# VH-VL binders against AP-3 complex subunit mu (apm3): the designs that were tried, part 7

Target 1, 249 residues: AP-3 complex subunit mu (apm3), of Schizosaccharomyces pombe (o94669r175to423)
Amino acid sequence: TNEFFIHVLERVSAVYQPNGKLAFGTVKSDMECKCQISGMPLLLLSLRPGTKLGNVRFHQSVNLKRWKQHPDQIEFIPPDGKFTLASFQTDFATQKSLPVVVEAKNKLDGRFEVRIRNTGKKSVENLKILITIPQALKSVTVTEGNYIFRASKYTHMEEGILEWSVKKLAWTSPALVLTGFLAPLKKDANSTEESSSYSKLEHLDLQYKLQGSTLHNFKVESLKMLNHPDKKSYKGVKHTIIAQNVSFR

## First folded at step 1 (VH-VL)

Design d11 (framework fv_tocilizumab)
Fold by ESMFold2-Fast, scan of step 1:
Order: sequence, then structure tokens, then C-alpha cells
Structure d11 (fold): chain C 249 residues (1-249), chain A 122 residues (1-122), chain B 107 residues (1-107)
Amino acid sequence: as target 1 above (249 residues)
Amino acid sequence: QVQLQESGPGLVRPSQTLSLTCTVSGDSISSGYYWSWVRQPPGRGLEWIGYIYYSGSTTYNPSLKSRVTMLRDTSKNQFSLRLSSVTAADTAVYYCARGIQLWEDSYYFDYWGQGSLVTVSS
Amino acid sequence: DIQMTQSPSSLSASVGDRVTITCRASQSISSYLNWYQQKPGKAPKLLIYAASSLESGVPSRFSGSGSGTDFTFTISSLQPEDIATYYCQQSYNTPYTFGQGTKVEIK
């Protein structure tokens, strides 16, 4: 049982403007490891030459002197089982884009439309679109998935969050569409006069997972056992992007 | 996938309150639908009773408004109908239904429960 | 309240026949009219909404037309499984009201 597994989890937070331009973005990454190697191995993990880990925080077993001299090398003595080898943060470059693209349109009659496309080369999993509804929601239809409305406890306009869930959005899928209608507002609460005013959708959030992808030029080159070079160990590396705080406003 | 199921007593005495519950599966009653009750007396046509919206807002048929109450229980994913002071004229099959509003307070019923016969008899 | 009147109250036709049912509103309801099919002992089933839109999964032999006060529902080629009572419903204003129903039977 000489196996070592590495799971690189990249948690993305980003804010996009209504015009589709990135305002702010960060990626917080964790290198989650599982060690099933007998004895007390001294391991050397080599990353692609030139790799830089921003704001990195290492497990206590990491040789910091070696890392300072060779920032693409991480030397450590792993504990048995699960542990976090490194946590690091990278700024999301303004020219980079996430695979899920959102277009929202508001009509003067209270109708709104939200379109979702997967422009990447991997399937998007467990997609949730959280749409802030600014006033009473009359009706909703979706081309795929399920939805649920959660009313705000303290609202006078029946405001809330509309959650649209899609289990898998393949890269070959046509655009997914949600069409909704807002109820018209009355000028006075008990008046027979009607206001045809409708608020616009101004805020929506995305959450999803993307397996087998990375937003950076991050690659594990090799894993070697320095104190027992004759021992062979199996190495498994997995990458997952978790979009957890992606806002459009 | 979406299923609606009525439950409640099938026999109610005159002057008492008719009480029915609709259990929804495959969808949440907190979704933006108009959760509705429609009844049908034996051998006759359909009569809309009212709806309850996700917010708890209700609209009732004016002919029944003074006797009708609709409630929702989001923890059980249910909505209910209470019709007070019943008479033999209230004997009917009672259906719960999901109403979709397309726009301008216009809607249609896309899913219906199987119906529950309520007989008002002494 | 908006009153909905269906015609005829009942009809008998042969398999393959074209069947037409009409529905008239007591005031203009624009295109806000829906059609339902109800088989004996069963709940109603939506066939047509907004006067002419065919519900997903409903056979193309069913169609609707009309606007204002006069509406028509057509079965282009009657099948044995189409034996049922058909109801129109206005969705223009509350209270939402149904026609009295048209019973369709095979000769």
C-alpha cells in the first residue's frame, strides 16, 4: 500500500459587471493530500519549473529552506492519512474567463430572462443560479432543471431568492433559459390604482464544480521518495474548480 | 415527476368545516406557482375555489370567499383548504392543482391531484 | 364574473372524424383561454393554453384558435382514446371560470 494522492481544489470568487467584464477575482487553492505509504517517507514534490505559489501557507512538515531556494519544490514528511500540504492564493487575471457565461435581460412589462451557456470543454456539475428577486414573483419557467423560491422574512414586496438548479451542464448543451414575470406594483397598498413599475434584476450568483480543470499553469511534475529511492509509490493527482462566490451585478 | 395528492375526510356533516390537504412531491410549494383548489360536483363542471401563492397571499372565488381559508405548510410541502358551514351543495370531487402564471395574471393548470370525493351528508 | 359557454354540450363522432368544440366568453378575454381533457374518473389534463399553444407531450391532432370572445378547439382526426369531456377555461381575470363541458363519444 504505497500510494499518495493529491487533490488540488481551486475555490473561485469573482464579481462581473452587467456588461460581462470582470471587476474582481481571486482563486484560493488547497493541496489536499492522502498518504498511504508505509514507514516514514521523505517526499519531494516537484512542480513545473517557474511555478509561483502566491500567499502560500505550508503544512508544518515542509522544509521551508528548500522551498525558498527552489520555489517549484516542496520537500516534506507526510503524516498518515489526510492533510493539507499547501494553501495558496492567486489573483484572477482580468483577461481570464470562467466557462459559465450568464446573460440577463429585463423587459419594461416585468418579464425577465436569464440565459446560461457553458463555453468550456468540460461539463459543469451541480450548477446553482441564485437570482435576487426585488418584488413579487408571478411565474417562472425553465428549459432544464428545478427551481425553488425562498421569500425574505422581512419583506413588504415579497422579495426573495430564486434558486435554479441544474445537475449537469455539458459543453455541448444549448443555452439554458429561465423566463420569469414580476407582479405589477400598486401605487398604494390598498388602492385600486395600479403602478406598472417593475424593478430590474440586478444581482445573481453562480455556484458550480468543474472536474479535471485548473485556472493556472499548475502541474505536478513528479513525486520522489528521497530517503528510499528504491521504493515505488503510486501518485494520483486530481484538479477541481469550485465556483462558490461568482456574482453578476 | 411532479405529483399532487389530496387527503382528508370523505364525509362531512352539514354546518361543519370541510378540511383537505394537498401534498406536493417533485417540486416545492415555495416555488413561484399559484397552488390552487378546483372542485367538481358529481356529474357537473369545474369550479375554481382559489389559490395560495408562494408568499402566503391568497385569492378566493367571490362566491366562496366568506367560507374559504387556504394555508401553506412549507416544512411539510403541503397546502390546505378549509371550507366552513358546508351544505349538500358542497358535495364534490376536490382537486388540488399547480397554476402557472404566464403574464398579466393569466394562468393555466399543468398538474392536478387525483381528486378526493367529499360528501356532505347527515 | 366572466361567463364561459361551450357548444355543443355533447357530440358523437366516428374515429377519424374532425371534431370542433366552441367556447364563447361573456366579455373579451383576448387570447387567455385554456382547454382541458377529462376522462371518466380522472383529473383534468391540460391540452392547450393561451388559446393556441399546444402543451408539451400532447398530440398534434389537438389545436385551438380564436381571440376576444369566440374560441374553437379542434381534434383533426378523432381517436378512440379521445373519448372524454373537454373544458375551456378563461385565465383573463379572477375568478377563473370554466365552460360547462362538452362530452365527446364515439358512434
Scores: ipSAE 0.000, ipTM 0.379, lowest interface PAE 21.3, mean pLDDT 81

Design d12 (framework fv_tocilizumab)
Fold by ESMFold2-Fast, scan of step 1:
Structure d12 (fold): chain C 249 residues (1-249), chain A 121 residues (1-121), chain B 107 residues (1-107)
Amino acid sequence: as target 1 above (249 residues)
Amino acid sequence: QVQLQESGPGLVRPSQTLSLTCTVSGYSISSGYYWSWVRQPPGRGLEWIGYISHSGSTTYNPSLKSRVTMLRDTSKNQFSLRLSSVTAADTAVYYCTRDVYTSEYGAFDIWGQGSLVTVSS
Amino acid sequence: DIQMTQSPSSLSASVGDRVTITCRASQSIDSYLNWYQQKPGKAPKLLIYAASSLQSGVPSRFSGSGSGTDFTFTISSLQPEDIATYYCQQGDSFPLTFGQGTKVEIK
């Protein structure tokens, strides 16, 4: 059939400081299209008036002269099948924030707690929390999901990464909690009164997918076929956020 | 399937060193888990002796720490227990076991069949 | 050390009966409590971990509950093959410690 599909994929990288402050964040976006239109259509994609895409790279079919004069209009002749119409990169908008909030706490006697909440309006999918474990784990419990420990190659203190996986975290879900205990380090093997010590958790990373949301403040207003103005081929835009490199230091 | 098997002398003289070896099959001891020894005197309960980790770190029960040494031999996929200065109170069945510390709350999910060690002159 | 106290030390019940064993920790161990079954002349077998989680391959008639300091192990319908000594074990703190055991016998 004569249909055109648009999928905007936003790949997020961010680093947060121990106080919760964002150190830096970037979003790399790809506007992926699939053309199932017969003939040689001339398409005009219109963005919300006044929209400006930062550091944009266009497919070779895009009319750059038109875009230079009207930055909210992308005129192009699509190839058949799948292609990337535009790629662009921006820093986090001042009013935008990531939907998953993480709180990590080091407790007494080697206990630690990682608390996860979805503060957005959409369900988070395929959530992975990667917790860097600085020494041997004694035990772990989670309120939901599965976990697996992956020892570091050539480990000296059984350090590694604890991967906590949750298939879906609804925005209505109560906070999810992982509680863990580190095995004590025996500092004085020959002493009568041995001390134990525990390293603190310092690093964790998040990976997840969020359907139907965007960090960019833009909207596709229309897709028109200029050489066939009475035809409709546009089925809307699908948006997906992919958090791949979200670190808490 | 993972299997553990104890081996070593069943009779030890007082003041000597008790030595036992655990042979692990179906899993490399250097790839994960804690590898533990637990003992049980005849007709009595269970006592945890200590563990050696996949990386070779050890932790011993404080009640036995001054007399216990655990070692691993990754080329033979074995870990061992040495308990020095034994007395009749050390007569027990000794089990080697796997501790699943990351997923099972410090639980022992796989056990050897046990080896009875009698301390007598 | 965390001391684990089991009650009763022994019990006798009929096939089909509900059997309950309790375990008390001298300080809070949250949910880090495991239950084992030991048949005469055999090594212990893990039945329940994390206070209430059933180990793979273990019959559903075995269950556990509790948190903090007070824990319960239940056999909903005692079978002849369930004759054994049952042990609780805390995984909260080193040294790992076991209860003294509860011997279950059929009447």
Scores: ipSAE 0.000, ipTM 0.394, lowest interface PAE 18.8, mean pLDDT 82

Design d2 (framework fv_tocilizumab)
Fold by ESMFold2-Fast, scan of step 1:
Structure d2 (fold): chain C 249 residues (1-249), chain A 122 residues (1-122), chain B 107 residues (1-107)
Amino acid sequence: as target 1 above (249 residues)
Amino acid sequence: QVQLQESGPGLVRPSQTLSLTCTVSGYSISSDYYWSWVRQPPGRGLEWIGYIYYSGSTTYNPSLKSRVTMLRDTSKNQFSLRLSSVTAADTAVYYCAREGPYEYLWGTFDYWGQGSLVTVSS
Amino acid sequence: DIQMTQSPSSLSASVGDRVTITCRASQDISNYLNWYQQKPGKAPKLLIYDASNLQSGVPSRFSGSGSGTDFTFTISSLQPEDIATYYCQQYDNLPYTFGQGTKVEIK
C-alpha cells in the first residue's frame, strides 16, 4: 500500500502505401495511473526537462496553474484506483518506422504468403494480423501462433477475415510465415485445362505492442508526495507502444 | 462510472437468430478497449464468445465462429451480438463486458453488464 | 483449447477461515490468469488479474499467486459476503477459457 503505478501508453494509427511508404500516422498517448496510497496525498510528477506534450488534456485534479509555469511538472491529488492523468496526441514522423515489417505475396494457383519480421530492438507482443480474404479459403498453415477464419455472412464469394495471432515475436526471431490457398473462382467442371481465377490479397491490418518503448521520447523522472515528505511510496513506471490500426493497402 | 447493459429478446425459437445489444455509458466504445460477449448456460460455467475492438475488428471463439457476428454502432455507443441457427444448447445468460487494452489486461473483463437470459424454446 | 481445472469443485468453511482454491492449466500460460467472483444471479466480478494483482476496490483479504500451470487463489479470512462461485480464466491464448468454478459456502 502506498504504491503508485504509471503506465504510459502510446496508441499508433498508421496507413502504409503499396510501395511501403507511410501515408499518414498519428500517436495518441495516455498516462494511465493506479493509486494505492492511504490518506489524501498531494503528488508531484516530474517529466524529463524540456518535455512538451502536444494537445494535452489533464485529469481534473491537476494543478493547471503550476503546469503553465512548469510544463515538465504535474501536481495533482489522485483519486483512488485507476485513472487517466493526461492524454495527448501528435503526428507520426515519416522518418520513424514501426518495427514490424509485413510482406504479402500473391503466388501461382491461388497460393499466398504473408511474412512478418521484427526489425526493431524490442520484442513485439500480442501480434495480430488481420488479412482480408477476397474469396473462399482452401487451407492455411502458420509457422507459429493461432489463426481463426471468420467468413462474411451471406456472401456468395465466401470472403472473410483471417486473423493470425502470435504471443511474442522477438527481434532475434526469424520471419514468421503464413501460407494460404484460395479456392478457385468460376471453375467449370466441363472445362479442360482452363485457367482458374483467383483474387489477390490487397489489404491487411496489424495490431501489436512494444514494452519499454516510446515514440515521444517521454520519461518520468520522479514522483514526490508534497504534503507528507516523510512518507515513502513505491513508484512503478511502464512504457508501452500499442500499434492498434496499422493498415497496409 | 462505466456501465454496460444488455437488451434484446429473452425468447428465441430454434433455427432463428439470437440478437442482443450492449449499451455502454460512462465510456466511449470508439476510444479504445475490446468489447466482449460471454455466456453462461444455466448451472454451468462461463464461455467466451468473442470480442470487437474499437476499430471494428472482431475475433470469435472457434466453436461458434460460423454462427457469430459482432458489430458496433459508435453513434449510439453500442455493440451487438448475433448468433444464427440457435438450438436449445444456446440457452444461457449472455453478458457483455469490457476487455482491457493492455497486455497485462488482455482477456481481462473489468466491467460487466447485468446479463440477459435468452431461452431457446419452441 | 487450453483446459482450466479448478480444485475443489465446492467447499464449506467457517467465517474467519483461510480458503484456498487452485487452478491448473493444461499448458504453460505464464502469468496470464484472472480470478472472478460470481454471486447468485449476478455478473462475475474481477478480483485478481495478471495472476497476482488485486483489482482496485477489492478487499485485501483476496490474493492470487502462481505462474506457468499452477495457480492459487486465497481468501485470508472468509466473510459471509464471500459466499459465491469463483472462476479462474486464462488469456494466454485464444479462445479465452474459464475453469469450471469453485462454489464457496459457509458451514
Scores: ipSAE 0.000, ipTM 0.385, lowest interface PAE 20.7, mean pLDDT 82

Design d3 (framework fv_tocilizumab)
Fold by ESMFold2-Fast, scan of step 1:
Structure d3 (fold): chain C 249 residues (1-249), chain A 123 residues (1-123), chain B 107 residues (1-107)
Amino acid sequence: as target 1 above (249 residues)
Amino acid sequence: QVQLQESGPGLVRPSQTLSLTCTVSGYSITSGYYWSWVRQPPGRGLEWIGYISYSGSTTYNPSLKSRVTMLRDTSKNQFSLRLSSVTAADTAVYYCARGTDYYEPFSYYFDYWGQGSLVTVSS
Amino acid sequence: DIQMTQSPSSLSASVGDRVTITCRASQSISDYLNWYQQKPGKAPKLLIYAASSLQSGVPSRFSGSGSGTDFTFTISSLQPEDIATYYCQQSYSTPLTFGQGTKVEIK
């Protein structure tokens, strides 16, 4: 059987300002391949014309001379089974945003709200919102999903991480809301009379998976077997975005 | 290929500060992951010390938090551990490691480790 | 802190034997459990993550199972190069904690 599978995994790292503006963003991409072609095929993978791969590292079988002449063409002799064909990195544009939008609001009474919305056209899977809680947590309610509070060992403040998990967030879903209340901080003798007894939320992290989307101008156009041009190979391509290091600070 | 390498003095006197540096090659420490320190006293098990994230946020083991500081040197692609007020109980092999969230399910695991640096606390 | 207890603390087996090690968490950790192999004088090596996922490049004779508080690590056919100490590690909550280790030796 002559089958070749490509899975493009895009791992996202980003830091957003409290106002939602992107401060820093980068995407690390791996082209994970699985070869089920008999013999020693010589393959040519063609990318969308104009594709530019940043900081690219190729598998040792790739013909670098051809790639330097034609940056949208990758010629290689695959090993059997699974291997990484190429790894590359791009910084995503300051004008481009991820499909999951987070809005966090602090209230004077220790109340806070975190709103999550999917503004894309694909469902987000295994969404986790990690909320840094700066002091004792009094109560939490969520419109959907599950939450768990993981307290730190610093017992004076009873701070920790509140993890909010949503298995699937469809693009048609209304905004999901987490509402929480902080317990009052102990007053110390050095506090001013007008000082708030509640800290504000300042840090959130997002983790999720998105199938069938790409943050790059990246598309596999064709796969040809150069040493057997009369033979056809089945080509399967998957794209997955993995957001694991997305912070709001 | 990603590689981590510890460096620092192998001998530290009691009450002083233990300082170790981890040099990372093949990957930028600001691009992702949680850059971690784990120690192992001779003949005993593993103890997690803490991590510094790709963005500079730190989390330390509560048993050590009053004595631990982790820093990044982004120009050299390094992260470091400082452990103050050391005693003989801090004698251990110190490893730096890369911590990765697995997205299905989320799980921190250490996929790359340095070779380890033995630090002896003795006068 | 979440305490991780391994059983047994040591075992001796013959080449080709099936070896099983168990790990118990003091509270439910879902499937946030990893297994590492450490040979004398070497750094630990990741074998299994998320309770049952085999790390790339690791031989298929190694496997993991379990969820909640009880986890099992299995070597289906022990090889001489598998002589090592094996550690479980929970990643459910900080501080991250390891089991005390299980030393595997050949009879």
Scores: ipSAE 0.000, ipTM 0.392, lowest interface PAE 18.9, mean pLDDT 82

Design d4 (framework fv_tocilizumab)
Fold by ESMFold2-Fast, scan of step 1:
Structure d4 (fold): chain C 249 residues (1-249), chain A 120 residues (1-120), chain B 107 residues (1-107)
Amino acid sequence: as target 1 above (249 residues)
Amino acid sequence: QVQLQESGPGLVRPSQTLSLTCTVSGGSISSGYYWSWVRQPPGRGLEWIGYIYYSGDTTYNPSLKSRVTMLRDTSKNQFSLRLSSVTAADTAVYYCARLEYGDSWYFDLWGQGSLVTVSS
Amino acid sequence: DIQMTQSPSSLSASVGDRVTITCRASQGISNYLNWYQQKPGKAPKLLIYAASTLQSGVPSRFSGSGSGTDFTFTISSLQPEDIATYYCQQYNSYPLTFGQGTKVEIK
């Protein structure tokens, strides 16, 4: 069999301010390949004309001289099996937004609310919202999915991470809501004061995968076998966004 | 020395409401503790029912939430449990307990327990 | 809900023996585990909290260890007054849940 598969993985790191504005965002992309071609083929991967790969690092098989002269062409001799052809990192524009948006609100008496919406045109898979809980968690209700509380191993308080998991969030889905209640902070045993205090949620992280989408205007245009120009080995390209370091602070 | 004491009917008919009161002595129910109910069917293990904070805020075990109500009476230094629509499966010794909060959560003080039998 | 499974369900040992009881959580609970002693006809009594911290006034022959999902409770030298059922209890997540209990008996 003579097949070559390309999977472009875009790993997102972003920090959003409480007002929803993007403070910082970078995308680290890996072009993961699987070669099932007999012999030692000489391949030429052509990207969309004008593509600019930031801070790019290539597999050792890539002809760097050709790439410097033609920045949209990657010439290489692939190893058998799986390998990373190229990795590159770019800052996405400040006006760019991820398809999953989060609103977190602190309410009275330790109540808090986290709302999630998919504003994109593709379903989100394996969505996790990691909510940093600054004190004892009393109760949680979610409209969909599962939750688990993982208490911190290092604090002397009941601080921890509340993980809310949703296997699939369709683009047509209404907002999903998590409602939680914090337990009041305990006063000294001899205290005559009956007032309670509550910390506010300050931090949450978002993790998910989105198939068939890209944060860059990046496209593989063609893959040719230069030592056999009439043969084609290119069988598939897929794109996946992996959000693993998306913070709201 | 703080003490907890359960009181209430030891016999309840099926479909009726089980009602128990816990009286706290030697300390105030208006302190920063979570006042709790835990039950134990004869010959079986312990099951947490829920708690009420001095402010009146409650949290119930989801398995019992639709049938459970807890109330506090600060003037009498008491808190109570009501469990509606009882069946034979609700036959148990019911304990009131104090849930301490701080660096850890634990039941540090318990009542003696009150046996409630559900039968006709 | 987090399920707590104790092993064994019951045991018989002689005075002076080392007794070990284990407790397994269905998911990670860090060190958020307590151990209680319940003597026949009595309410439970807290012995150990935070997996390994001995409650004030509890004899030093009782100890606990473990983290994550696997926990151990040990009585280093069993005494007659230690005849009881022992329960583990997690406080990592609501609802609070107990193990099924381990009955310790002297022969």
Scores: ipSAE 0.000, ipTM 0.380, lowest interface PAE 21.7, mean pLDDT 82

Design d5 (framework fv_tocilizumab)
Fold by ESMFold2-Fast, scan of step 1:
Structure d5 (fold): chain C 249 residues (1-249), chain A 126 residues (1-126), chain B 107 residues (1-107)
Amino acid sequence: as target 1 above (249 residues)
Amino acid sequence: QVQLQESGPGLVRPSQTLSLTCTVSGYSISSGYYWSWVRQPPGRGLEWIGYIDYSGSTTYNPSLKSRVTMLRDTSKNQFSLRLSSVTAADTAVYYCARVSEDYYGSGSYYDAFDIWGQGSLVTVSS
Amino acid sequence: DIQMTQSPSSLSASVGDRVTITCRASQSISSYLNWYQQKPGKAPKLLIYYASSLQSGVPSRFSGSGSGTDFTFTISSLQPEDIATYYCQQGYSTPYTFGQGTKVEIK
């Protein structure tokens, strides 16, 4: 039948301080559409009143004159199939937070723990945790998922990236834990000191998808076919946050 | 319409590095999805090699990890595969493929390969 | 790694027959199983995703079922153009793994 689908994709880059405070963040958003409507539809997409799209770029089919008069209305003639209706980019507000919380703990004996929690109300999907390992890794265990260690091409201390992958982290799931041990650094050849030294984990990067959530207060109120008001059409609207480069430093 | 097309040498000498490029049209590789390589030796089944995601993060099949590198060039909308120290066992048709996500409908990601390149036969022989 | 075992390795059937292929995972993969059709000299084509969801544009005679470790793919009425090798693939976790394939031929 006549169907129109809208997928709002919000791609996030952010840097969080160890205390959980957002230091920097940007969101690049795309409104990706799929048109399966017969004939030559003239569509009017209405957004929540007061919606403000920052640095927006529209598909060539959009009536810019109507949009300038009514910023919450997008009138257009869609091409068949898939296309991007609008792209816009904004900075995070300082109060914004993503649902995935990371805690890293370092012990003087080389033990470390990375704990991941989903504090939101939606499942986190395709979660990848990239842990920068500053020296040789002795052992690691995870409560869920798979891990792979990639040594740096320019490794001096056998440093590298430990990639921890989890298919899905439901909001009701207990915290995921990675426990590891760094191998001790070799002491100076002429040292009389008997203790070993260990580096601390300083940098973690997260990548994941979160469906059914938006970082903007964005809502599609209605989709109407102006030139055929009696025709029934179905619309589907989906929101996905894609955490691309979320760092904890 | 999104299309994927493999390119690169069809003949590689043993011990050399196999290098292939996948050119993506109709969608920006940095805008979503996971961009993957899958191979198939003549007359045998499919083997997943790895993927590079929309942010540039890679995941490789552990059986090939020590020999595999994947890179992307967002300016050319391409991603590439390098497989080092090749042997006759690496002779295969190499496919680039997109790992799907449900952008429309139920809102779940299935990690299915929904769009494939035509495949490029790479023969390892001297 | 999750191992995928397909059966049978090959089968011959007549046009109009019901064809069934099975796939077994070495551990539970929930419903994260996909089915592909590959014709000689061509790339694989996604037919079914998430165990039972029909890919857009794929004929309704193709169907899938199952969850956990045991999965079934069915062609309700085999057509000549269905001659191909069929593969299952788990999308539950990396590394993604495929079954060894089932070759379907018409007698």
Scores: ipSAE 0.000, ipTM 0.412, lowest interface PAE 19.6, mean pLDDT 82

Design d6 (framework fv_tocilizumab)
Fold by ESMFold2-Fast, scan of step 1:
Structure d6 (fold): chain C 249 residues (1-249), chain A 121 residues (1-121), chain B 107 residues (1-107)
Amino acid sequence: as target 1 above (249 residues)
Amino acid sequence: QVQLQESGPGLVRPSQTLSLTCTVSGYSISSGYDWSWVRQPPGRGLEWIGYIYHSGSTTYNPSLKSRVTMLRDTSKNQFSLRLSSVTAADTAVYYCAKYQDTFEGYYMDVWGQGSLVTVSS
Amino acid sequence: DIQMTQSPSSLSASVGDRVTITCRASQDISSYLNWYQQKPGKAPKLLIYAASSLQSGVPSRFSGSGSGTDFTFTISSLQPEDIATYYCQQSYSEPYTFGQGTKVEIK
């Protein structure tokens, strides 16, 4: 087999404040390659003209002299099998909208709502919403997907993590809603208070994946074998965004 | 929610071509992933047949390559398997499956229910 | 082709027992090994990918370990619903190949 595969993986970590403002965000991008080419190929990967990768770290096979003179060209001799050709990292300095928007609302009498919307142009896959439940959970209803409650083993048995899973959230889908009710907080034996007390939801985590999307504006134009310019081995490039640590606090 | 469903004739005569279709719902087959066929003879293990990449490029198991063709129909969101010159050894449950590719892992996370194809006179 | 050798071919254990299955590749496949569960009459279900990563929705009693050529799959406390045949699969190089399967039964 004479094939070369490229997969660009962008891993997103972000923390949002309760008011919706970004506290910090980072995207770590890896250009993962798989080489199944016989012999000893000398490859030239050309990026969109004018592309410049910031804070980039290259595999040791990369010709850095060529890269410094031509920032849109990566010349290398690949090892067999899987390797990371390049890694680069970018911080979010200003608030950038990620495609999944979350709104958590605390209502009267222990009721809460978590509303999820896809504002992007691609379907969101394998969406998980991890909701920290601060006290006993009475009931839950979801408009789509499945949920599982996992009680905390370190503290009170009634506290835990509610995991809400949705396999696909299309960009044309209406907002998905989870509605829950908390049981009243336990009170001292001599309390005669008329109204019940409830803690607020203050922590949610998101995990999801987007196929065919990138947070960086770059494109692979071509992959050529310089020592055999008539040979075709390139099978294209895949782009995937993995939101793995997106927190709302 | 991505779902896969096989369809096609359950009985094929020796020397004929086996033809199966996989209908995909919840995701466009041209937007990503690799779309695969796997078979399992009764009481035996699993054998990978091949995949069609979201771009339309195909890769087949070398042991079957001369007899296998995979096609996609993006208007119907389907991909199909054709296996020519079948014999009794091709009697199996045929599964379509979706490959998730992250290069840290490459795995079939969604499977169809399977379609039994019997090759008999 | 990469040959996957799985052992044992069959085992019987009691509910609550620790069950271990091994898988060996004929060449280095890094961490590109998957474990699937197949119950009678059903399609295979992904349990573990990338040698040690637990698939979403799969109980924590299932785990995987290993790299290179030697891999292990473990059920920490066997449950009645775990009666199935388990298959390892390498996804490092085409053609992608499966082990022959391990049938797990309750005594």
Scores: ipSAE 0.000, ipTM 0.381, lowest interface PAE 21.5, mean pLDDT 82

